# Designs tried in a protein design chat: miniprotein binders against b1l550. Part 16

Target 1, 279 residues: b1l550
Amino acid sequence: MRLPEELLERARDIHSEAPSHRIKLDRVGSFGLKVPVEFKGFLLLAEADVWVSLPEGRRGVDLSRQVEAIYELSNPPKDPFSLCREAAISLLEKLNYADSSGVSIRFDAPLQDGESLKYYGVEISSIASDEIINKIRVEILGMTACPCTAELIRAYKSSEIAATHTQRSLGILEVSTKAEHPDPDKLASIIERAMSSPLRTYTKRPDEGGLVIRSLSNARLAEDVVREMIHLFLEEFGHLPEDTHILAAVRSMESVHMHDIYAERSFSLDEIRKEISSH

## First folded at step 3 (miniprotein)

Design x4
Fold by ESMFold2-Fast, scan of step 3:
Structure x4 (fold): chain B 279 residues (1-279), chain A 88 residues (1-88)
Amino acid sequence: as target 1 above (279 residues)
Amino acid sequence: SEVVIIFIRFEGSPEEVRKAFEELKEFARELAKKYGLEVWFLLHEEDGRAYIIVKGPREAVEEFLRRVLERLEELGIRYEVFVKVERS
């Protein structure tokens, strides 16, 4: 049942009232919204969070206006990058008491894998204030093979064919920049190329054997994978603004341990260039 | 109470896929309306691919899937099904 509209005239405007404590809040919004997006020809169901800053003198945010903004911009579905940027700007314009706004969109991105599809994780955000800061995080599974165990077994068996444990490893690249979001397919490609081998959705027995042999011949520590990811990133995206921040990480789900191995490095483009040029 | 999303991809020559897509789009739309399901359609002519995406309660989506797959088999087109489960 809809309540009579006359009740709106009699009700207090709670959101505009003074709060119990004069404390500014950084993020107030609607989280976990389901929105359709169009990504490289695919219609995907994404999950979105939208927020604004709330000044110390205001009790609440107009949450319904946030949802309306996302709805209007997502119908018809559009690419998640444009949606992210446009929604962040729209929120800041519609909610004039806010100093900043943000939008985050997450989805599983399809990637061609022969005659099948495989998927990698994407989370993008745009934060608007006096400028727009765009962030993208890409996560994709690959395979790593342990070089330490390979060397031990090689010594024991006197064989040139590597034998060692293999495991799934999650590669992570996160980029924060004032430029447009980097292409997530290129970020996923960088991660896969840094691994011992990529994972496949479907393989026939001969192809599977080849993939395993490739991974064993290209054994890499988690530390090796992170360094290679950074090297490949700089080759592809070194042209981004100097204040661009990057996180490169890998989490190896060790098949011989009850725990995982984790390696990471965060840096700005300015910082990493100075570090590399010192050698 | 369990909501599912299913992606149905079919592939072939651009002509084959276009013909199947046009035939199935209307059929799937009517079927989705009958079962109270949300449905979306994508066509990638250059790549010889198309998608039918359906969302709703598991039992209704499974019946929808069964009937769409019957039509795809009658058309002799290659297809793959991808499933995502979403808790309601």
Scores: ipSAE 0.000, ipTM 0.098, lowest interface PAE 19.9, mean pLDDT 81

Design x5
Fold by ESMFold2-Fast, scan of step 3:
Structure x5 (fold): chain B 279 residues (1-279), chain A 88 residues (1-88)
Amino acid sequence: as target 1 above (279 residues)
Amino acid sequence: SERVYILIWFEGSPEEVRKAFEELKEFARELAKKYGLEVFFKLHEEDGVAFIMVKGPREAVEEFLRRVLERLEELGIRYLVVVEVERS
């Protein structure tokens, strides 16, 4: 329902008033908006966050302008990368008091897995100011196997029970760049290739054995997986600007422990190349 | 009740693995039937690998494993065991 014009005018005046304390806010906006997107031939319902910086002299943000910016650009549904970038730019144009704007779009990306589909997590962002910075985060589950336990079992020669375990691991790649967003399918592929074995949406008993055998053949510590992800990333995306920032991480969900194992590395392309060259 | 999934992977030359697989297949099948376990066998002869997968209640699976490992030791074949606990 539409508010009377008199009330709308008063609401706008309140937002332009001086705040109780002259403190700048970094992100103020509409979070959790549902927006349709087109991703590689699929129509998906994504979740979007929209924000702007708020100067120390202004009490509040005009939320109607934020909602207008993203919804104008989402009908008809378009690819989430273009939507993200265009909406961030539109926010700065519509909200002239802001020094920066941002848009984040989250969805589960479909990936072909035999005759079925599996899904991996994607979050993309564009932050606009004097320049635009594009960020993408990909999360996908895979399988790892403990090389330490496997090595002990190989040495075992008694009639006592010998055992090891496989576990699910979450691989994470996050990229921040002044270039266009990297292809999430390529990031997902890097993560899966760094793991002992990918997980499948539907696995018959015969395929389960093959998956576990591959995991044992490619037994890897979380630390090994992170290093391999970085290696594979540099092969595929080493052409990005030198100030591109990457986070590579793995969370291993240990089935025999109460604790998860976590390994990560954050770096810029410039930083990692200098490190590798020093050896 | 706690359910366990195990994989017994054994490896060697194609000839060694085939021989071990044939020796163990019927033994493991009868044992799984006795303990009410789900069992699957696969031979990848060209890769020099074979495996036995078993799923069921922990106590029954542990007894199955003990008996199969005794037989693997008798055959002198190289093997690995992978255990997964089914969380629900």
Scores: ipSAE 0.000, ipTM 0.240, lowest interface PAE 14.1, mean pLDDT 77

Design x6
Fold by ESMFold2-Fast, scan of step 3:
Structure x6 (fold): chain B 279 residues (1-279), chain A 88 residues (1-88)
Amino acid sequence: as target 1 above (279 residues)
Amino acid sequence: SEVVWIVIIFEGSPEEVRKAFEELKEFARELAKKYGLEVYFILHEEDGVAMIYVKGPREAVEEFLRRVLERLEELGIRYEVWVIVERS
């Protein structure tokens, strides 16, 4: 449906009017858009947020131009990294009153798990101003086992493999950089390798036994997992610019408690290198 | 002619969306071929969401939209349409 041209010609541009209060807004836009993306050969339905800064002298943002910016670039569906970066740039070009723009795209990324697929969470962003900053967050579930309870049972039973409680743990790696987005599969791999063991989409009892035994042999505190994630991250991505900022975190869903255990560390590459070198 | 694209998002229970998606996908694919349109289909069954993305000349896209919406109405499924007109 299109409105008559006469009506459109007479309509006030409400968004270009002065606001009731001269206050700048940091992010104004369309949130929760459904967009197709192609990721590693898969066509996925992702959720996107698009926004721009709004100056103190302007009442509102043209939402149609924002939706246009991302959907124009999504046909045919393309990789979410290019879409994110290109849409953020396009928003600044289309909305010349804005000082900055941003695009975030969220999806569940498929990962090969034997003859099946498992999924991990990915959120990528590009924020454009005088420069572009790329951000990626990866979340994946793994398994941890408590070393404290393991030691108590080992002492009691004189066993080579101690019994202990195991639990699901959510590993989180978030990276903000002026370089290209890191490969999320590599971030997911770092998280899984830092855990006591990965989780599987399908296992038979013999395979389940092996997974549990692996976890018990590799018992780790949440604190241990975060430190290992940071160590592995530096091995894989230490080449990123020194001002790259990283958040490493784990949330352990304690099977013997009504509460979770959480551990995190945020740092820049410059900061962490100096810390490690001080020993 | 003016080029436009539309995004048709329909949602419901996983079963409703799967049934609608299966019926609409073949119908929409044939329409897109007939009218020379680019069309993409995405199904998130577990979330109860599906999407049809179509691009082409305005008249062809509008006719495609009318036909697909008629079918969605017959199926009684909830839908949302985004019509995006790009610069010519």
Scores: ipSAE 0.000, ipTM 0.354, lowest interface PAE 11.5, mean pLDDT 79

Design y1
Fold by ESMFold2-Fast, scan of step 3:
Structure y1 (fold): chain B 279 residues (1-279), chain A 99 residues (1-99)
Amino acid sequence: as target 1 above (279 residues)
Amino acid sequence: MTEEEKKELILKLAIKAFELFEKGDYEEALKVAEEAFKIAVELNDPELIALALLIIGIILLALGKKEEAKEYFKKAAEVAKKYGLEEEYKLAERLLEEL
């Protein structure tokens, strides 16, 4: 049930009043909207957040115009990257008191793997002001293995630590850039290649032995996986603007302790190139 | 059992040995890994023999039997080198270097 038109008009009057305190707010908007998107031939139900900056002289935002901005662009369903960027621009056009706007869209992306599908998490955003900043975050589950000898020597010396070999791990790549959103399938591929072995949705004839051998042979600490993700990212996306910011991270569900191992690195392309070049 | 059934059994035993190892049941893990090794030798499959030798060595380290573990890793490296098993050889060398 939508509000009557007269009540919406009154709400707009209230929102244009001066606030009790003249303080700017960075993000005010509608969060948790359900929006259909088309992604690589799939119709998906995504979750969207829309917001604008609110100047110090204005009490509130026009929420109905925010919802209108994204929904008018979502019918028919379109590519979530274009929707994200176009809706952010539309928000600034519709809400002229705002200095900036943003849109975030989250969904589980299908990835074809022969006859099967697997899913990975995608969150994209576009933040519009004098320029547009595009952000994408990809999360995918895989397996990592600690170097067996180091882990076993630790267990052997303490006699108190349970041994562990393979672990579920969540790989994370986040990119913030003035260029277009990077292809999430390529980001997912980088994460999978950096890990010991990717997880599959189906094993019609289980190759469990092959998975074990690959995990042991490619044994990597969370720290090793993050470094490999950065290396692979630079090979694929090193052409992005130098002020592009990247977060590479791994969360490993360790069986030895009742807590996760987490490793991350944030960097700009300019920063990492100088670091690598220093010898 | 057919040769294919024996290969499947070896892989299932290897996985079971790792599961027991992760639970800290090293003595039972060793017995299961030794069974896998015996079948792999009977099958004369170098890749499965190398795998079983590596698993046995890893379990022996957890049991505090460092010198025995070294011998198993050396045997795994020898098998891997002879039959061109690059991944198994690399793993065996890494395990020996860390000791």
Scores: ipSAE 0.000, ipTM 0.307, lowest interface PAE 11.0, mean pLDDT 78

Design y11
Fold by ESMFold2-Fast, scan of step 3:
Structure y11 (fold): chain B 279 residues (1-279), chain A 99 residues (1-99)
Amino acid sequence: as target 1 above (279 residues)
Amino acid sequence: MTEEEKKELIRKLAEKALELFRKGDYEEALLVALEAFIIALRLNDPELIAKALRIIGEILRALGKKREALLYFIKAALVAEKYGLEEEYKKAEELLEEL
């Protein structure tokens, strides 16, 4: 008796049985898998979710085959975009009862910051069916300063007051497309350029004053940041298919109050072009 | 890095993971163990891969992530079986029986 193989065989028998109720499920799978990836010359630890659709006549999915699909493709580690796309396709090949499959991979991406590195959040997905839809979400922290607050701080001419009235803000760009995943470094760059100031991995005491002054000189509302992100996105990625969907958002953490400020816009490239060209 | 330097790094990471595990710093131990796993994959060393998978499973079990631990123990056993690693297979099998 070989316990691991026997356990796998028993699971397969149960999963192929008829369910209590003949109801289709949209996503069934293994979530929170740890997977090595190679990103721009770095070995990174990513978290992966893998899933398939489950037909009404089948009790369960073969979870061991889901894990095998992604791990076979992660040895040796490869770029997370190819891994995501190839694993989604592999899931449909290995689990032929499924109508669709999906893979999401999350990691912290290194970004050069002087002589050190800072990190920003990346989530990549591929959903395979009759076509492949690729999705990417980038989240990066920066600084914002309200124009009204900036003017008030100038009256006091106090770096201490200035420091307490600049806010950390999370910028978000999410893209869903039939084309290849956009370069996350370019998405991160768009977010940082739209902000009042980027956050640094390490700043010396004199440089800290400079960053605060820069934020105050380039003060923007959350609404201004979202509009600027959309403008910069269209300059860089306006070539994507017309049915590409984008979400641009900013969450500003209000340092003086208990609540955050949030602004967002969702749109397709076709929709936004028609809106802008009507002016 | 040379193959010798990678094996030395794995040894140092394994020592660090064990120290963190003994201190109850399971989340940090997991991160270090996963770094060792990535290097083992690059070396394409089945014994180091099987050991890393098993250790990751043990840390996940300590974190209360029993389902994830189960999957890592199964994967460790499958790698050990494929490459004829009798001792690692036995260890993974014993861990699966503990469940």
Scores: ipSAE 0.000, ipTM 0.116, lowest interface PAE 22.9, mean pLDDT 78

Design y12
Fold by ESMFold2-Fast, scan of step 3:
Structure y12 (fold): chain B 279 residues (1-279), chain A 99 residues (1-99)
Amino acid sequence: as target 1 above (279 residues)
Amino acid sequence: MTEEEKKELIRKLAEKALELFRKGDYREALFVAWEAFLIAVELNDPELIAKALRIIGEILRALGKKLEAEFYFYKAAIVAKEYGLEEEYKKAEELLEEL
């Protein structure tokens, strides 16, 4: 059975009706869409959210036009950065009642490490209005080791080898900018270099000993890792616009406690340079 | 690395991926298969690329990632068709039918 054309036309009008309460909504859209992307030669199935703002005088959003916007641009699969930016722009063009639009794309990114691959988390977004703001968040696991415990054990045992507990740590860099998205591989590299040692997803038992020893020789607090990440970020990406906003954070999954340690700093490039220059 | 060294590395990675797949270590098999895919792309070898895409799809299917598997089988078929690789095209089409 098919609905008569008259009923379909009336049903479509419901979205343009006045709502029961005249309240603007910030984000209305389709969330959890599966979209193919091509990332640095890898074909990946990413998860995408698309949304627009909804004015106080309009009851609903045209969801079919939102899905059209991203799927038209995803065939053939393209890089997730271009897809994100172009889809956000297309949403505003297709939905004239909206004053802003956004697209977010999430996937696990492969990173080559010698003869092995490891994976890190990437979330990219573009928010369009009278300007475009591009955001990228990179999360990667590594190892940290406590220097305070290492120093205490060394002193107590009169050992030449510093011994301490090690833990998994999640490093996070998030960048919001009017420029194009930063290269996530470079962000992941910054996080890994700031850690006591990297954590490989393809780890054999013999290689685990090497990671532990490396971590012990490069012991760092979560606070140390955040400061080092910021330092390395400024060296690599200091050329971005001054109003670029960055979040640097570390979550250390403590092996000797039932809780995690967390350290973070958010800043604009303008603010951090003035802070550093005042010394 | 020379072209010959890269082809030998792909062969070793394929053997490792198969070993991991047989043990049920599907995620590790996937990582190794993707490394082989990257090298095949660097070599610009359509047959190795098509084979790598198909194998990635099979591993993804074993992981329960049906939509991702479908995508990789489809891409394998497209590459095989574009470069006249009849046997690889047939294999990819058969895997798409199974899904």
Scores: ipSAE 0.000, ipTM 0.116, lowest interface PAE 18.1, mean pLDDT 77

Design y13
Fold by ESMFold2-Fast, scan of step 3:
Structure y13 (fold): chain B 279 residues (1-279), chain A 99 residues (1-99)
Amino acid sequence: as target 1 above (279 residues)
Amino acid sequence: MTEEEKKELIRKLAEKALELFRKGDYEEALEVAILAFWIAFELNDPELIAKALRIIGEILRALGKKEEAKRYFLFAAWVAIKYGLEEEYKKAEELLEEL
């Protein structure tokens, strides 16, 4: 049958037509694709978004070419960083009318936790134009302990054990850079070290009292955690290009209250170095 | 697992997905179909890959996720065209027209 080729040619012609309005679009593509990736020895099913810019004079994009780009590079499965960068470049090669392209890949990354595995969230992207910008976002849960409750207990010469408020907190590090993506395991480690204590998923029951005591001795506000994350980030990744942009944030989930506490700081490496050196 | 064992597993998973689909257990059918796709992808078997993608699309359509279904049918059609799988291309094309 030759009809399918004729239909494909006709569809491509339609996409190359002038639009109803001469308006540029920033991102047009295929979102929510399921793609296999190889991450540190694990075969994972990730979700991918692929897109290109669309110029004001063109009606539509070739979606089949976008699917081709990501698929060709996904077989066999490869690390999501290489996949992200190579697919973004491939999109510009295949869709030459585009000024920019992008690929975003999301997955839950396994992390060894004693005899079990725990998972943290990773989103990686690469945006290609005259240069490539790589972005990574890591989210991981940990614990924070309220310093106000700890101070209240110390102020009271109480012989009774007062319940100390501990809470789950989501730590977030996002990095945008012209260099290679930072190692997500190192970003996750920075977040966990900045917390009062990390959350554990051991099948073997740890000393829960020890974890609570550690959290209490390391009582930290969300603001404290963000500052510590930035400090630790600079120690590990201060060598990245000066225009590297970082977002450090913590969302503290108050189990007793109807609201969350949120703290964040966005900065470039150049900006933060000047700020720190002024003190 | 040998290549032959993996192909047999794909067939069993495809049959289970179809059984679940017929019973209206679409979310369970989707999970099984995605697993079958992953094994076909590991085998690098274009025909099994195209079939699995098409089945995923059909289940997504049944779930009312028409835009997702369209993406999977396009994926299946593209694989079929690239590897000269006339029958699989025809099936995916028909499903795209039905959307």
Scores: ipSAE 0.000, ipTM 0.266, lowest interface PAE 13.3, mean pLDDT 78

Design y14
Fold by ESMFold2-Fast, scan of step 3:
Structure y14 (fold): chain B 279 residues (1-279), chain A 99 residues (1-99)
Amino acid sequence: as target 1 above (279 residues)
Amino acid sequence: MTEEEKKELIRKLAEKALELFRKGDYEEALWVAYEAFFIAVKLNDPELIAKALRIIGEILRALGKKIEAYMYFWKAAEVAEKYGLEEEYKKAEELLEEL
């Protein structure tokens, strides 16, 4: 019987050799691993990337040890935040030549929507070096509508015209912090509240008219949505460390055009606080 | 769910994974196999855990992911050895040697 340690020892012999060129690499690892996670009572199949930095004097990374690090910690399945952080630390312990390590875990998170579930995208990362930096990205679909009231009133009277004046929009919040990962459900809630209306995955009765009316009565540009997301984020998470970095973005998908409208802002809590206080 | 209901669900998931594997739908088979594994872990049933780990390894091998397959076969053998599951240990050991 061949044990993983025998395989790992043989792999290390090759990877410890000098490279053809003495160039440092920032991220070398195993990407697209299928990993079980438990998220808020749901068992989900997530996709994970694991990596380490590679010094200029070493040919390669022990890929088998990277896979071992995350899979040892994923059995039994645990929450993706603990898995992400613990695996990043384990990678540095197992691969002593690395200056930094990282783990990213991606999955579709279920969110209760009346009697049914809808899903939003989550990507969680932990990067370990002298300290641990935790990142979370949440993406959720909603609706936006043009604020020109005359055209919106006209659109509402015709189903075809109404459809061209409302569009699907993807809201994005990304947070990088030395604190624990923010709750993704709270980030998703911020995005939905900033939009003209939420998009429901399933309804038992036709409620599309109600969503259109809500979008038209709460018409917002992508730029308006980004500003509202930032405002709501500061109300909920303004107490995070001052060096916390945030990306807020909206991508509005035009129904009849081959291009999208995109608005974003990246900032630290320190930067945005100073900006809001400016004249 | 009761333990009997969970065991019946695992049986149905194993059948679905095998059907998908035979069709060459390896990624879908992998998803179903992982679901069976998670339920086996919740049941704390070492035999079902060892079987699920071995099946995951076989699907990963079919996908060309030999290092991941080796890790899953190793884990299956380790679980089987710890709990005295001779049949599962033998199967996992044979798969480790094949690769």
Scores: ipSAE 0.000, ipTM 0.251, lowest interface PAE 12.8, mean pLDDT 78

Design y15
Fold by ESMFold2-Fast, scan of step 3:
Structure y15 (fold): chain B 279 residues (1-279), chain A 99 residues (1-99)
Amino acid sequence: as target 1 above (279 residues)
Amino acid sequence: MTEEEKKELIRKLAEKALELFRKGDYEEALIVAFRAFYIAWELNDPELIAKALRIIGEILRALGKKEEAIWYFMKAAFVAKEYGLEEEYKKAEELLEEL
């Protein structure tokens, strides 16, 4: 185990052996790898998972070939979308026993908010076989407010009552497509526009009051936010392939009950257009 | 930032990582070590990359993450061998012998 070549050769010998049971595995690989990426001018720490399918006649996967796939494409750091797609392809080229490969990359994306930065969650995947499927998930925090509370406050003009009836909510958009990954900044923008109000970093009490009032002016239930997200998504990305699958969801954090309210809709572009056009 | 400014930042980050490691603040040391690694990758400096990978491995070993530590030591040795970095290769080799 002194030389890398000797270590790699010994690992290959073991992994090429017959397994104890002839069972195929869908995903075998290196999970939780730390990888540098360049995202829109920012150098970020991302976390990556890489995997391949393993046939019933083979004991294990060559892990060194998996890390090599990321290494070759990460020097210098590049955009995570190209890294994801190219690494998935490279895995199939390097591991000829595999029928499919996949790469997932997760990071917190910076978004400029005045003099400060806020962050939203991004997870991208590429799964390669006879075709490539690209998946992206964006999560961003915002605020929601009940419409009935907005009606009461409009009648009584009480901002202090309003503050106790706003909720933190997590908006989620997930897209699976044969086309290129959608731009996560555009997905984040759709979520923020669908919310009652965006969440800002470095808020002072005057700014907090403004956010509460804005939330009440755009009072929306979680169900309303999901419908608005779908509407805005179709306006921006309705030209993606018809078999594109979308998940739109909102999780509202319910402070008084210490439980979450959750609303979601999964659909393909084909089915949602048929649903809307039946009007 | 200039290339020289980035190299000075790597040096300061490496010192901070070592300080945190000596205090037993392994998770904070890991964050600082990864920051140094990113700058080294951006510079395409194989010596600084090999050093950063080895340091990350040492911190992961201290955290009890043996599988990740092995990967980073192997990667440090691989980079050092490919670019003829004799001193870094010896250091990574010693760490792999413990395994």
Scores: ipSAE 0.000, ipTM 0.160, lowest interface PAE 19.0, mean pLDDT 78

Design y16
Fold by ESMFold2-Fast, scan of step 3:
Structure y16 (fold): chain B 279 residues (1-279), chain A 99 residues (1-99)
Amino acid sequence: as target 1 above (279 residues)
Amino acid sequence: MTEEEKKELIRKLAEKALELFRKGDYEEALYVAMEAFEIAVELNDPELIAKALRIIGEILRALGKKWEAFIYFFKAAYVAKKYGLEEEYKKAEELLEEL
């Protein structure tokens, strides 16, 4: 957005003043900006956060320059990866007092599912300092089924079988790397392959029954799903730099309990290779 | 494929799975049985679904995967009970009791 020139100049003068307390701030910026992006042929409305570090001797950041920078780079709409990287670099260049800058962009990514589309969550970020670090987080819903023998015996004796043995689960893969952002469609595919069954956008009654039965035929604990996601990730992305950090997680939305089950593992590629080779 | 063509394909896949099972090729028998199961699901035929689930369970038991076999026998019993398939329900129950 544009502000009158007089207001912009007054704001810059205020921001350059000494603060009440000489304390550094790690992230100061504009959060929740709406920006258009082009993703694999789709024009999407994404949500962006932009920030910079603020030194102890400066009262505030120039927020108007932050907003102007990202909107300049978003017209015409471009792919969110290029926008993220270019905006982070531009912010650091335009705001000379900052030691670091960052940009995060969030959107729902379309994925072809038969003749329809389903959507999965994507958040990408780039953090610029003396180097650039690229992060991507992919979240996708699927189905899991508990393989617990005691639960299955209980359910076999129960009329509530279908309601208590399958649940929705959120699969999460997050990657932080000095290389370019991994392809989110490949990360989404890894998550779906690790789960008991993918979740369909549109199903008729016959397909609904088949989906439940399919989930039960590939029963996995949340812990099993996380281990499988890591295994599949290493097959696809083991070529990334050794200092690449990964978070693999599953959140199961339990139908029987009033709480979620959560399993995760964080690791670097160097760490996980040494762990696997020790056995 | 027509519905009758799909049913004939399921029959042929079931015969192939049994042949592989008799040879001791349990993993290949499992893959063939899973293919028959997928086609039965597409047809939405409860009897074929229940039979396929039970056969998959028997193959898994032969592979030493008793826990997975239990799950499949349980599924077979569930489908058979829901759709009034008395003979398939009895077979699945007897297999569950053997585990």
Scores: ipSAE 0.000, ipTM 0.138, lowest interface PAE 18.3, mean pLDDT 78

